# VH-VL binders against a4wlj5, part 1

Scores and structures below are computed, not measured.

Target 1, 172 residues: a4wlj5
Amino acid sequence: MTCYKLSRRRDLFAFPYPLTVWRDPPRSVEVVRDFVESYDIRHIYTVGDVVTRNFLEYGLAPTSVAVDEKTRRGIKVEGLGLYKRVIRVNNPPGYITEEAWAAVEEAVEGGVLIKVDGEEDMLSLAFIKLAPPRSVVAYGHYLGALVAIPVDWYRDSILRLFNYLEQCQQKA
Below, numbering starts at 1 at the first letter of every chain, in headers, positions and changes, except where a header shows other numbers; antibody chains aren't numbered by Kabat.
ipSAE, averaged over its two directions, is called F for ESMFold2-Fast, E for ESMFold2 and O for OpenDDE. V2 adds 0.75 times the mean of E and O to 0.25 times the DockQ between the complexes of E and O.
[cut] marks letters that were taken out.

## First folded at step 1 (VH-VL; framework fv_teclistamab)

Design T1
Fold by ESMFold2-Fast, scan of step 1:
Structure T1 (fold): chain C 172 residues (1-172), chain A 122 residues (1-122), chain B 108 residues (1-108)
Amino acid sequence: as target 1 above (172 residues)
Amino acid sequence: QLQLQESGPGLVKPSETLSLTCTVSGGSISSSSYYWGWIRQPPGKGLEWIGSIYYSGSTYYNPSLKSRVTISVDTSKNQFSLKLSSVTAADTAVYYCARHSYDSSGYWFDPWGQGTLVTVSS
Amino acid sequence: SYVLTQPPSVSVAPGQTARITCGGNNIGSKSVHWYQQPPGQAPVVVVYDDSDRPSGIPERFSGSNSGNTATLTISRVEAGDEAVYYCQVWDSSSDHVVFGGGTKLTVL
């Protein structure tokens, strides 16, 4: 599996994308839940502690989740016992490592908690590439928004962003 | 070219609120690609980040300055502002406004305003 | 909280190479940015994302970042390079922009 690193176009991955919700929970989760119910979405993947916590707290349990290995910012995420398969990966900021990619391949099948030592944000791109049809990938933005990507509608357009990623050799 | 300019009183009394405005020219503050931030530098010391704002009004603050800082935007005037309450002599510094990237690993600043000295003294 | 350590000063002769270090625990896993602050002026970014250089910054400025040390390298130093140089990262664990203490470069 190929390792990817962000180069000069990091702005494209941090940019607020389609279905960006600028509301605090529970309203932000309500918007995604309504979409899931209205469009018969079958799989939900969350990347990040805050978005995962909010989805679990307000009754929209994700199919699989990716969170920080260390409890960063003191965020307590309850309900992670729902995910019976736990995979720990190292993933430096700006990368998608081979081990992170492999973990996402397993996580799209459901019931997986990925604990990331490093930065989990870019795993959302791996979920968008690998998710089955009728999936939503949700992640939090540093700017305070919830971003929810319906995979069937946006997969091809978002995968074009891989043109701005460099292949990297795995750090030894 | 994009330019940022700080303005506001250069002298603030202890216990009062420090208030500064940054005016953006040569570009729009209503850009989905950038934050707008405040950094300060006490005389002879290093740089300290105060906080940042997005044009929607979403803010991120330095936790050590908690509850004393408010940053706001006025998109109609192409400005953003800093209020720092309950000031003491330790808040004496040159205050800079700056634009920065918003990627999760980045947060680098370009351009910077020229800076404005705020002295806290009775 | 996360701390970046820089030497307080570095001295070099004109035409020689200056190296300014920025130490931090596992800093090689973070993106490091470097600012030049000439006396009495606002800072200017000279290197961002470890090794990238903004348009208008001469090739004499370069950066590297691995392990526990990031380095700003200035080759063929000129008198106009005299400034305080700051390194900076984003610390995701504290949601905080962290600056190093600054290094004063003196050209002899």
Scores: ipSAE 0.000, ipTM 0.469, lowest interface PAE 16.2, mean pLDDT 81

Design T2
Fold by ESMFold2-Fast, scan of step 1:
Structure T2 (fold): chain C 172 residues (1-172), chain A 121 residues (1-121), chain B 108 residues (1-108)
Amino acid sequence: as target 1 above (172 residues)
Amino acid sequence: QLQLQESGPGLVKPSETLSLTCTVSGGSISSSSYYWGWIRQPPGKGLEWIGSIYYSGSTYYNPSLKSRVTISVDTSKNQFSLKLSSVTAADTAVYYCARLYSGSYWYFDLWGQGTLVTVSS
Amino acid sequence: SYVLTQPPSVSVAPGQTARITCGGNNIGSKSVHWYQQPPGQAPVVVVYDDSDRPSGIPERFSGSNSGNTATLTISRVEAGDEAVYYCQVWDSSSDHVVFGGGTKLTVL
């Protein structure tokens, strides 16, 4: 399995990617729904508690989700019972561990809730790499915007960011 | 409610190992939202991060100190500890333990009172 | 290695506005946190995530962060605000918690 960590240029991962929505819910979810319907998107993946909560609350249920195992800032996510397979992973900030990578491989098939002990943000890159065609990967920007990545249009461009990751040393 | 308290010897001889413990009370150290860290402040100087640990045992260390630092966690005692080897007078500082929010924001939201450690013969 | 630069001191009269800067290469892409350290005391976070305030911190404290400069703004300064203020970021490219050198705020 492949393990990655941020080695340089954290600023590139804070860049607002295509379909950055500077709108509060429900409008932010409506923008993504309009795109999903207009371009025949079949799979939606959300990374992060807030984005997952908003998608579920406003009726755009993701194919699979990755959330923090513990509540952050009192964020409660309802509707997670939709995801019958639950996978718990350890993933420190700035990493994509082998454990997290394997969980995303399962999650792209659908019906999976990944509970992340640590930080889930970097799993958005794993979803972008592994998602099937006609997928959108959505996550929160650190300045409060929703970022939605249509995989078919932007996968190759975004995966060039892996040039700024280094492989982790996994101890035996 | 949740408090951090440093403990350990206030005087360490040059070349020996500085050893401190932080006791967490009023809450659990086994929290997925937080790292637990050590910060020091030499007299009259600024804050310097030493390192941080997750309750699973995963660590981040200041690169300038990494060869001398070990941070460990004991979840059964609700404690985490710092060992800094081969100390010199330059390691004289107030040592703080602190809780580090492990989200993308990475800030210290709770600090211990600090303990002065003097390195002298 | 990532470096945060602060002026060593800022002086302000009571009731005026103090502005403490924190310079860093493309710091606007990072989350900046601010700590107040009164003489002889442990630091206390006064602003986190660029502009959020913890419970119990007066509204007079605010923050901003764009480009190469983050700023802590203290309005209607009081004598009790006298302290050293530190900015801090997490630099994930080096796995490093980076503090600025500190700015001593003197209220005269």
Scores: ipSAE 0.000, ipTM 0.479, lowest interface PAE 16.4, mean pLDDT 82

Design T3
Fold by ESMFold2-Fast, scan of step 1:
Structure T3 (fold): chain C 172 residues (1-172), chain A 122 residues (1-122), chain B 108 residues (1-108)
Amino acid sequence: as target 1 above (172 residues)
Amino acid sequence: QLQLQESGPGLVKPSETLSLTCTVSGGSISSSSYYWGWIRQPPGKGLEWIGSIYYSGSTYYNPSLKSRVTISVDTSKNQFSLKLSSVTAADTAVYYCARDRGIAVAGYFDYWGQGTLVTVSS
Amino acid sequence: SYVLTQPPSVSVAPGQTARITCGGNNIGSKSVHWYQQPPGQAPVVVVYDDSDRPSGIPERFSGSNSGNTATLTISRVEAGDEAVYYCQVWDSSSDHVVFGGGTKLTVL
């Protein structure tokens, strides 16, 4: 399997998209819930500890989640017991490793908690590529906003960002 | 072959609104791959980015100019336009339109118009 | 706001190698683009994403970017290379397209 490495356009993945929500919880989660209900969204994927915690705390449980394996003091995510299948992956900053990609292939089916040793942010691109129709992928923007991407609206535009990723060789 | 052409008045009075249009030919402005931008250059000085627009109407503006700038797009005419309000002599410059290969963000400008000089004078 | 610093001028003889620097805080983590602006003409991109060349730009043009300095290198300089050269980045923290002040290359 092929892995991907971000070359030098890391800023493309930090860019706030049109569905960036500049509201604190619970309002930010309520905005996503309203969208999910209004547009008949069937699958929700969260990438990052804070986004995942907020969705679970305010009653919008994701289909699958990706979080930091080494949870920092002060960021405790409760409710992860909902995800019966736990997959641990190594994913250095700026990469989507072969094992991370395989974990996302499993996670789009639902009920999966991906624990990332390294940086989970880039897994949002893998979710956007692999998610079924009627999906939303949510992650935290580095400026403190919540980004929620309706996959059906933005998949093609965001997949063009793969032009800025270099393929790397990964041992099985 | 892609061509960009600026048009609009070359003389604007102080306090009035500077208005320019960029006509795109040989390619579609309704492309998810590109933003479309305005850059200016005062006589004898360097390049200054004004702002960029996506075909959906989403914009990014230079913070120093944001209160005075509006960029709009007309996909039916394959054009995008710049309005700069409350002009002064400091706004005298050659104005360029350009294609921005940033997709989701401003990146680099791969095609430029020839530029049009706008002088702010009474 | 993010600032890019270029020397105002560089002079070289024909056939020499010109090096134009672009200084910026941690610029090596950003994508740097370079534009050539001949007298009285619109700018033309000569190097993008640090080291890539557009079709039609000679191999004499190359770029590098690491740490706090990006460099445009023009080998075997020709009289036709006389122009002002600008470096440019996108600063995602401020949503800002930042240009350097420009370097005038004179071929003597």
Scores: ipSAE 0.000, ipTM 0.476, lowest interface PAE 16.2, mean pLDDT 82

Design T4 (at its last look DockQ between E and O 0.06; V2 from the best seeds 0.00; counts 0 for: pae E 15.9 > 2, placed apart)
Fold by ESMFold2-Fast, scan of step 1:
Structure T4 (fold): chain C 172 residues (1-172), chain A 123 residues (1-123), chain B 108 residues (1-108)
Amino acid sequence: as target 1 above (172 residues)
Amino acid sequence: QLQLQESGPGLVKPSETLSLTCTVSGGSISSSSYYWGWIRQPPGKGLEWIGSIYYSGSTYYNPSLKSRVTISVDTSKNQFSLKLSSVTAADTAVYYCARETYYDYVWGSYDYWGQGTLVTVSS
Amino acid sequence: SYVLTQPPSVSVAPGQTARITCGGNNIGSKSVHWYQQPPGQAPVVVVYDDSDRPSGIPERFSGSNSGNTATLTISRVEAGDEAVYYCQVWDSSSDHVVFGGGTKLTVL
């Protein structure tokens, strides 16, 4: 799989999408749970420490998760025993590295926690590209909202954001 | 304070099944943040992982032992158990039970260990 | 099939620094945990997740993990540090907990 780098501003990925939830937990998780139940969603993927923690705390356990390795200090997160398969990846800000793509390919099967050394935010695009049907990918908006993307409805529209990415070469 | 205690026969005959129980006190085995594992150590040798179990009953076994190992959990008694079938002298070891951490972004570390129980395989 | 390699022994005088290595292919991409096993006792975790210390473990114990080598460093060694030390990882590709062979630290 080819490495990609964001060629335009990262904040484009932070703008509101349909299903942006401007509520604090537990209400934000309740909204996503209602959607999951109403539309028979089978798979949930979370990208980011806060979103992952909130989903686990309020009873909506993700299929797989991606979290920032460096943020763990002083943060207690319960429920991570669901993700016994742990993959550590290096992923600089604004990139989706080849190792990050490979980790997401494995994570869509479930039971995986991706520990990101660097920044995990752009892995949400990799999950949207690779997720099976009936999936939701959830991440935090920088303004404090929860963004939940039903893959079946928005995959094609969101993948047009790859027009803002450049291919990068990884050293052998 | 969390405490783990191994129990079971200290002598097992060749070809029979080795059976051990780990009793957990001071904490709940029904926690989504932990796996519960068995590790053994033959006399004068290093640590060898046998397997781990989640409170739901999901298990992971050392591939070299998988055909002979069963780990089970009894949440009502706050216990988990090891059965190792068709034992030989090579299975003589100190057997430890231990808690495997999966919280606060720390996983795969064994933060609490039982004292260990010596199991000798001999006729 | 993943293997962790440790030297079988390290000797150090009291007050000096001991360094115990743990070699593994691309081990820097994994989380490494270190256990101290005094003679006749159960193992105790002394460093977890490469470089963090459990409550109650002296600051003399530290860890690092990069490339193909993880290292446990024990500064100002005391006689009570004499033990066998094991490194350990979870290998996600094989769903296997892997221990190193152990390094006996002798305080002369």
Scores: ipSAE 0.007, ipTM 0.601, lowest interface PAE 10.2, mean pLDDT 84
Fold by OpenDDE, look of step 2:
Structure T4 (fold): chain C 172 residues (1-172), chain A 123 residues (1-123), chain B 108 residues (1-108)
Amino acid sequence: as target 1 above (172 residues)
Amino acid sequence: QLQLQESGPGLVKPSETLSLTCTVSGGSISSSSYYWGWIRQPPGKGLEWIGSIYYSGSTYYNPSLKSRVTISVDTSKNQFSLKLSSVTAADTAVYYCARETYYDYVWGSYDYWGQGTLVTVSS
Amino acid sequence: SYVLTQPPSVSVAPGQTARITCGGNNIGSKSVHWYQQPPGQAPVVVVYDDSDRPSGIPERFSGSNSGNTATLTISRVEAGDEAVYYCQVWDSSSDHVVFGGGTKLTVL
């Protein structure tokens, strides 16, 4: 897939779409668990170190994850050994590089840990675009909430954000 | 020990281009955890952000200066540079290069600074 | 554009506590960083992420942030603390790194 770069309206890409949970773990994870069970969700993808850690810690292991291993206060994510396929990609902030796309394409199939050199936040859009039906993509919002997006309901709306992205040439 | 040092001419004529280079030592500029920024301070005044660059070349500029500013990075030399075109007396300032932390989707603090270099715009 | 407001000056006697405020709309939702700039020197971060302290910075320096005001607190102020202090945030909506106007701390 083509390289993309965020070029304008950065604030819109901090998309607090439902579910937006303003509780801390474990309650935030419990809310997502309840949702997963209620709607028979089959796939969970997490983007971000903290959200990935919280899901693993409280027993809702994601199907695949994307992390950059950069957290406030140097928090390390435990339990990543669960994922036997590890893909390392370069993805600068504000980008979805071609190699990032390729990693997500593989990750939606499950069992993948994407280790991002750069920033993983834009990969949430990639997961939303490529995730199979009955999937949830979850990430930590910068305002402190947990965002869990059921792709079947919100994919089209979120894909409109791509109108604010421009095609780019991948850079190292 | 990470060190940043500004270099370039201390005097620039009006309408010309201010050009500075920041040399980073004691650490690699090719890190995914940091941006590299330019900040200036007119004499007796406060700090003003000019712009930041990622090691990959991604840039962010102060909108008030965007049309005149170009920041570039040379990873092979472990340097990044500032160009400010069409300078006026208002661009007279101490110019600092600094490292900016980046984590968890947020830009953080500037944890390492150069000593700064005075650039005077005068005929 | 996002604006940070600081008092231009604060005076305190040695051994007392200085408080420097930084006002901004809903600044409590942002990460605030504080810099100390002695005369003729480059700034040095003394508090980052609202309340965290870098290694080498005395415990006398502390920070808080809530609502519309962030505060840098310097306890047991010393003559060496005399400097200009700046608050700073990154505004995601405008992609600005924003500094306050600076506060001159005078030790009487």
Scores: ipSAE 0.026, ipTM 0.684, lowest interface PAE 4.1, mean pLDDT 90
Fold by ESMFold2, look of step 2:
Structure T4 (fold): chain C 172 residues (1-172), chain A 123 residues (1-123), chain B 108 residues (1-108)
Amino acid sequence: as target 1 above (172 residues)
Amino acid sequence: QLQLQESGPGLVKPSETLSLTCTVSGGSISSSSYYWGWIRQPPGKGLEWIGSIYYSGSTYYNPSLKSRVTISVDTSKNQFSLKLSSVTAADTAVYYCARETYYDYVWGSYDYWGQGTLVTVSS
Amino acid sequence: SYVLTQPPSVSVAPGQTARITCGGNNIGSKSVHWYQQPPGQAPVVVVYDDSDRPSGIPERFSGSNSGNTATLTISRVEAGDEAVYYCQVWDSSSDHVVFGGGTKLTVL
């Protein structure tokens, strides 16, 4: 996959897509757990340190995760040792770099921790594109909610956002 | 039985690059359960971790050496390697390769070690 | 940087119990591994995850870890236990493998 850059209609990327849960943890995680159990979801991917911490803390361990390591003393996420493969990527704000695509391509197979230098939020789109059937991709909404995307229902709708990205070139 | 064997020149001139290869036999380097590490021990001194690598290429390095060290894997040869640039006499040590277990959420131990190879930095 | 502190030496009579300490800030929250290095040999893990033993390590080797101190205990010490012992952790805050300085066990 090719590097993409966020360029226009940024409001559409901030839309609270279904399922958006406007509850504090642990209740937000419990809603996702109920959904996962009810619809036989087999794969959970989390993007972001807060979402990942909450899922691990409240017993809904993701299949693979992406977190920011740019701030050495940021939010401490316990339990990341569950992920035996660690992939480091550079991903500037508003980008999905070629490194990020390659990392997510491996991560959808499971057991991967992606450590992002930059911003990890756009990796949610990469996960949504690449995740197998029976997957949920979860990330944080900037207004504080938990967004959990069941890809079987919403992948195609959300991938229309790629129409608002520009292709870019990664430096060697 | 799993075995690790270090190989490479035992003598390196100052300012050159120290290059070592660890060959893994009796097991696969391509495993989600293990990291692969380089540890050194200057004569008469303690163990110093150099760095670790996962078979996918993800690395962690000792901060004191990070600017000079590169660790890589070649899964097709079942090998991983160490390059340490700009060496000085302080880099004279026995160099070990070792396997680190990584299961559940617990970082494990170095459960298999090579026999070690002495690398001397001397003009 | 995270530091593990070990006494440089411990002496014990044969048949007694040796205790080798490994000090570190909040080491009780980390998994501690212990290695035996006989003279002229590569290290061998004798205790991992604070208290577990690899197959082939005698039951007289044991470990504990709480607070700021981890301890390797060797009961009924034999002359063959004479070696340097290292503790080791992974420090997740620095992504750093840390070894203690080593403790020389002497059996008199």
Scores: ipSAE 0.000, ipTM 0.482, lowest interface PAE 15.9, mean pLDDT 85
ESMFold2 (binder alone), look of step 2: mean pLDDT 94; pTM 0.958

Design T5
Fold by ESMFold2-Fast, scan of step 1:
Structure T5 (fold): chain C 172 residues (1-172), chain A 119 residues (1-119), chain B 108 residues (1-108)
Amino acid sequence: as target 1 above (172 residues)
Amino acid sequence: QLQLQESGPGLVKPSETLSLTCTVSGGSISSSSYYWGWIRQPPGKGLEWIGSIYYSGSTYYNPSLKSRVTISVDTSKNQFSLKLSSVTAADTAVYYCARHGYSYGFDYWGQGTLVTVSS
Amino acid sequence: SYVLTQPPSVSVAPGQTARITCGGNNIGSKSVHWYQQPPGQAPVVVVYDDSDRPSGIPERFSGSNSGNTATLTISRVEAGDEAVYYCQVWDSSSDHVVFGGGTKLTVL
């Protein structure tokens, strides 16, 4: 359990991965659904308001979700009532705080809605680290694409990026 | 409803440790939505953040003060505290405790307590 | 460390619009909060998260944040608005909550 934050190598986390889908919903969701069905994926985690909304709207309900506590851009997400366990955390942009890690540890078990005060983007890395086998973690790219990461195939590669994160302040 | 109240000595001698407590009433410090922080203001000067704590014990400190600051939380008493070691006259200030989140800012403040460092 | 720059003072006539700026490198990527501190009193948040207004704060107070400058705008200024105003961000790169130096608003 360690707090991490983005360092000078922010470019490594902004690069689109090969599984970036440059299609509008519903087709972007259908691509992920086809993958889930073809490869016997058992768990789906979404990070971000737009990706979560699209998955719920087009019938691919995630196992757990992480969304912005405040709807900054007027994005409404319906269907969040599916997630009976609600955890609220503080997570400034570029961080994965200790409280965010703890929330993701609970969320990988399923049925959890994480409401983030701050920025939820980096929680995708925590989900990739902690997700069980046969999981997909999906999040939005800043240019409008959907990124879907099959954790069994990419976990080790993505975890190497943690070498470029810096630890936050030491606990008292 | 929610109230924050600072308490502790108003006079501290140079080289000693400044110790303050913030008591939270009308709400729980064990909130996952907020941090609990200390801010100071020397006479006639601006606001300076000292540090903040989450109810789990996670701390964030001003880099300029980090070597001298300890913030702790006691969820059973609904309190959090500040210790600032090796004080000098430059540490004379009004000390505020306050609640904040990243997107909410400091939304509830204590009234402030003046701490004077002198012999 | 990250620095927020505010003008030391701004003067406006009653009923006019005051604009207080807060300069910071890439501040538009951060959540900016604004505080009003009347003489001898604790600060009060008047705008949070760039442009949101707390309950009980008059609609005359508004905010914006883009690029390298955030702005607090006070419309139809009243004598009771005289105070020092502070901007504030959480700078994730330094684990630091940063306040601007403060702007004294004078209503003449």
Scores: ipSAE 0.008, ipTM 0.601, lowest interface PAE 9.4, mean pLDDT 85

Design T6
Fold by ESMFold2-Fast, scan of step 1:
Structure T6 (fold): chain C 172 residues (1-172), chain A 127 residues (1-127), chain B 108 residues (1-108)
Amino acid sequence: as target 1 above (172 residues)
Amino acid sequence: QLQLQESGPGLVKPSETLSLTCTVSGGSISSSSYYWGWIRQPPGKGLEWIGSIYYSGSTYYNPSLKSRVTISVDTSKNQFSLKLSSVTAADTAVYYCARDEYYYDSSGYYLDAFDIWGQGTLVTVSS
Amino acid sequence: SYVLTQPPSVSVAPGQTARITCGGNNIGSKSVHWYQQPPGQAPVVVVYDDSDRPSGIPERFSGSNSGNTATLTISRVEAGDEAVYYCQVWDSSSDHVVFGGGTKLTVL
């Protein structure tokens, strides 16, 4: 089995992508909903606590979600009970571990809540790689924007970033 | 406004199954914001959580009771129910049903406070 | 298994401040809820998420939570505050709702 880690070109993962929404909820969720309805998107995946909460709160339930197990105290999130399969993974910053990759493989089928001990941001790349056609992957940008990636339009461009990831090996 | 009411037999024989139903009125059990739980209290003792259920059927059970407990939900009747098998005198308690809002916080998603409780029903286990 | 420890009883004179503690390993990393149970009645939540009050609960009730101890504080106590008080947390390691053993508050 394999894992991935960020190479020295980390800057490529920090740049904003198309459908970067610099608006607060509910407007940010409305923008994604309009896109989902206009382009007949079938699957939505969210990575990050705040983006997941906002999508659930404003009625755009993701197919599966990945969240940090350590969020801000007292944050209310309604609707997480929709995800019957809960998978807990360890994923250090800058990695996609083998267990995180396996969790995403299951999560693209739907109904999964992935709880990440560590840093969940890199799982957005795994979702972009593995998501079926007509999917959107949404995550938060570190400067506070919502990033939504229509997989069919941007998968190839984003997957070239895997050329900058280094493989690591783990015992089975 | 929203009220919970326990119902079921007040006397159960040792080795049999304790069965209770909670009826939700003034609101819907098919709410994405809430789990619905069972808590018990033996006479003169403290509160012990039994388990909780979401309207989809997803459950959490107290590990010490998990082998004997089944909680189910009937959204068409706005009810949820508890079955506790193989009862003994130690299962004699007041049984409460309660509503439990869930949140996501620093520990992941979690069951929050029980904000609305039924009045409780005493179940005695004796022959 | 996670355990919450409360003193069995606390006594206070009317008009004074009562403090009820709830001890747990690293409880400050958890959200603590407090219930009031008058004799013969169902519990009522008086403080949730460490320090928030439900609507209808007087401002005399407040909470704090840090390190290994959470505290329920009741200022200007009244005879009607006599009850058993329970603390409660969610233990994420076992997906378990944990209650403290209860503290009987007596107003002398």
Scores: ipSAE 0.000, ipTM 0.498, lowest interface PAE 14.4, mean pLDDT 82

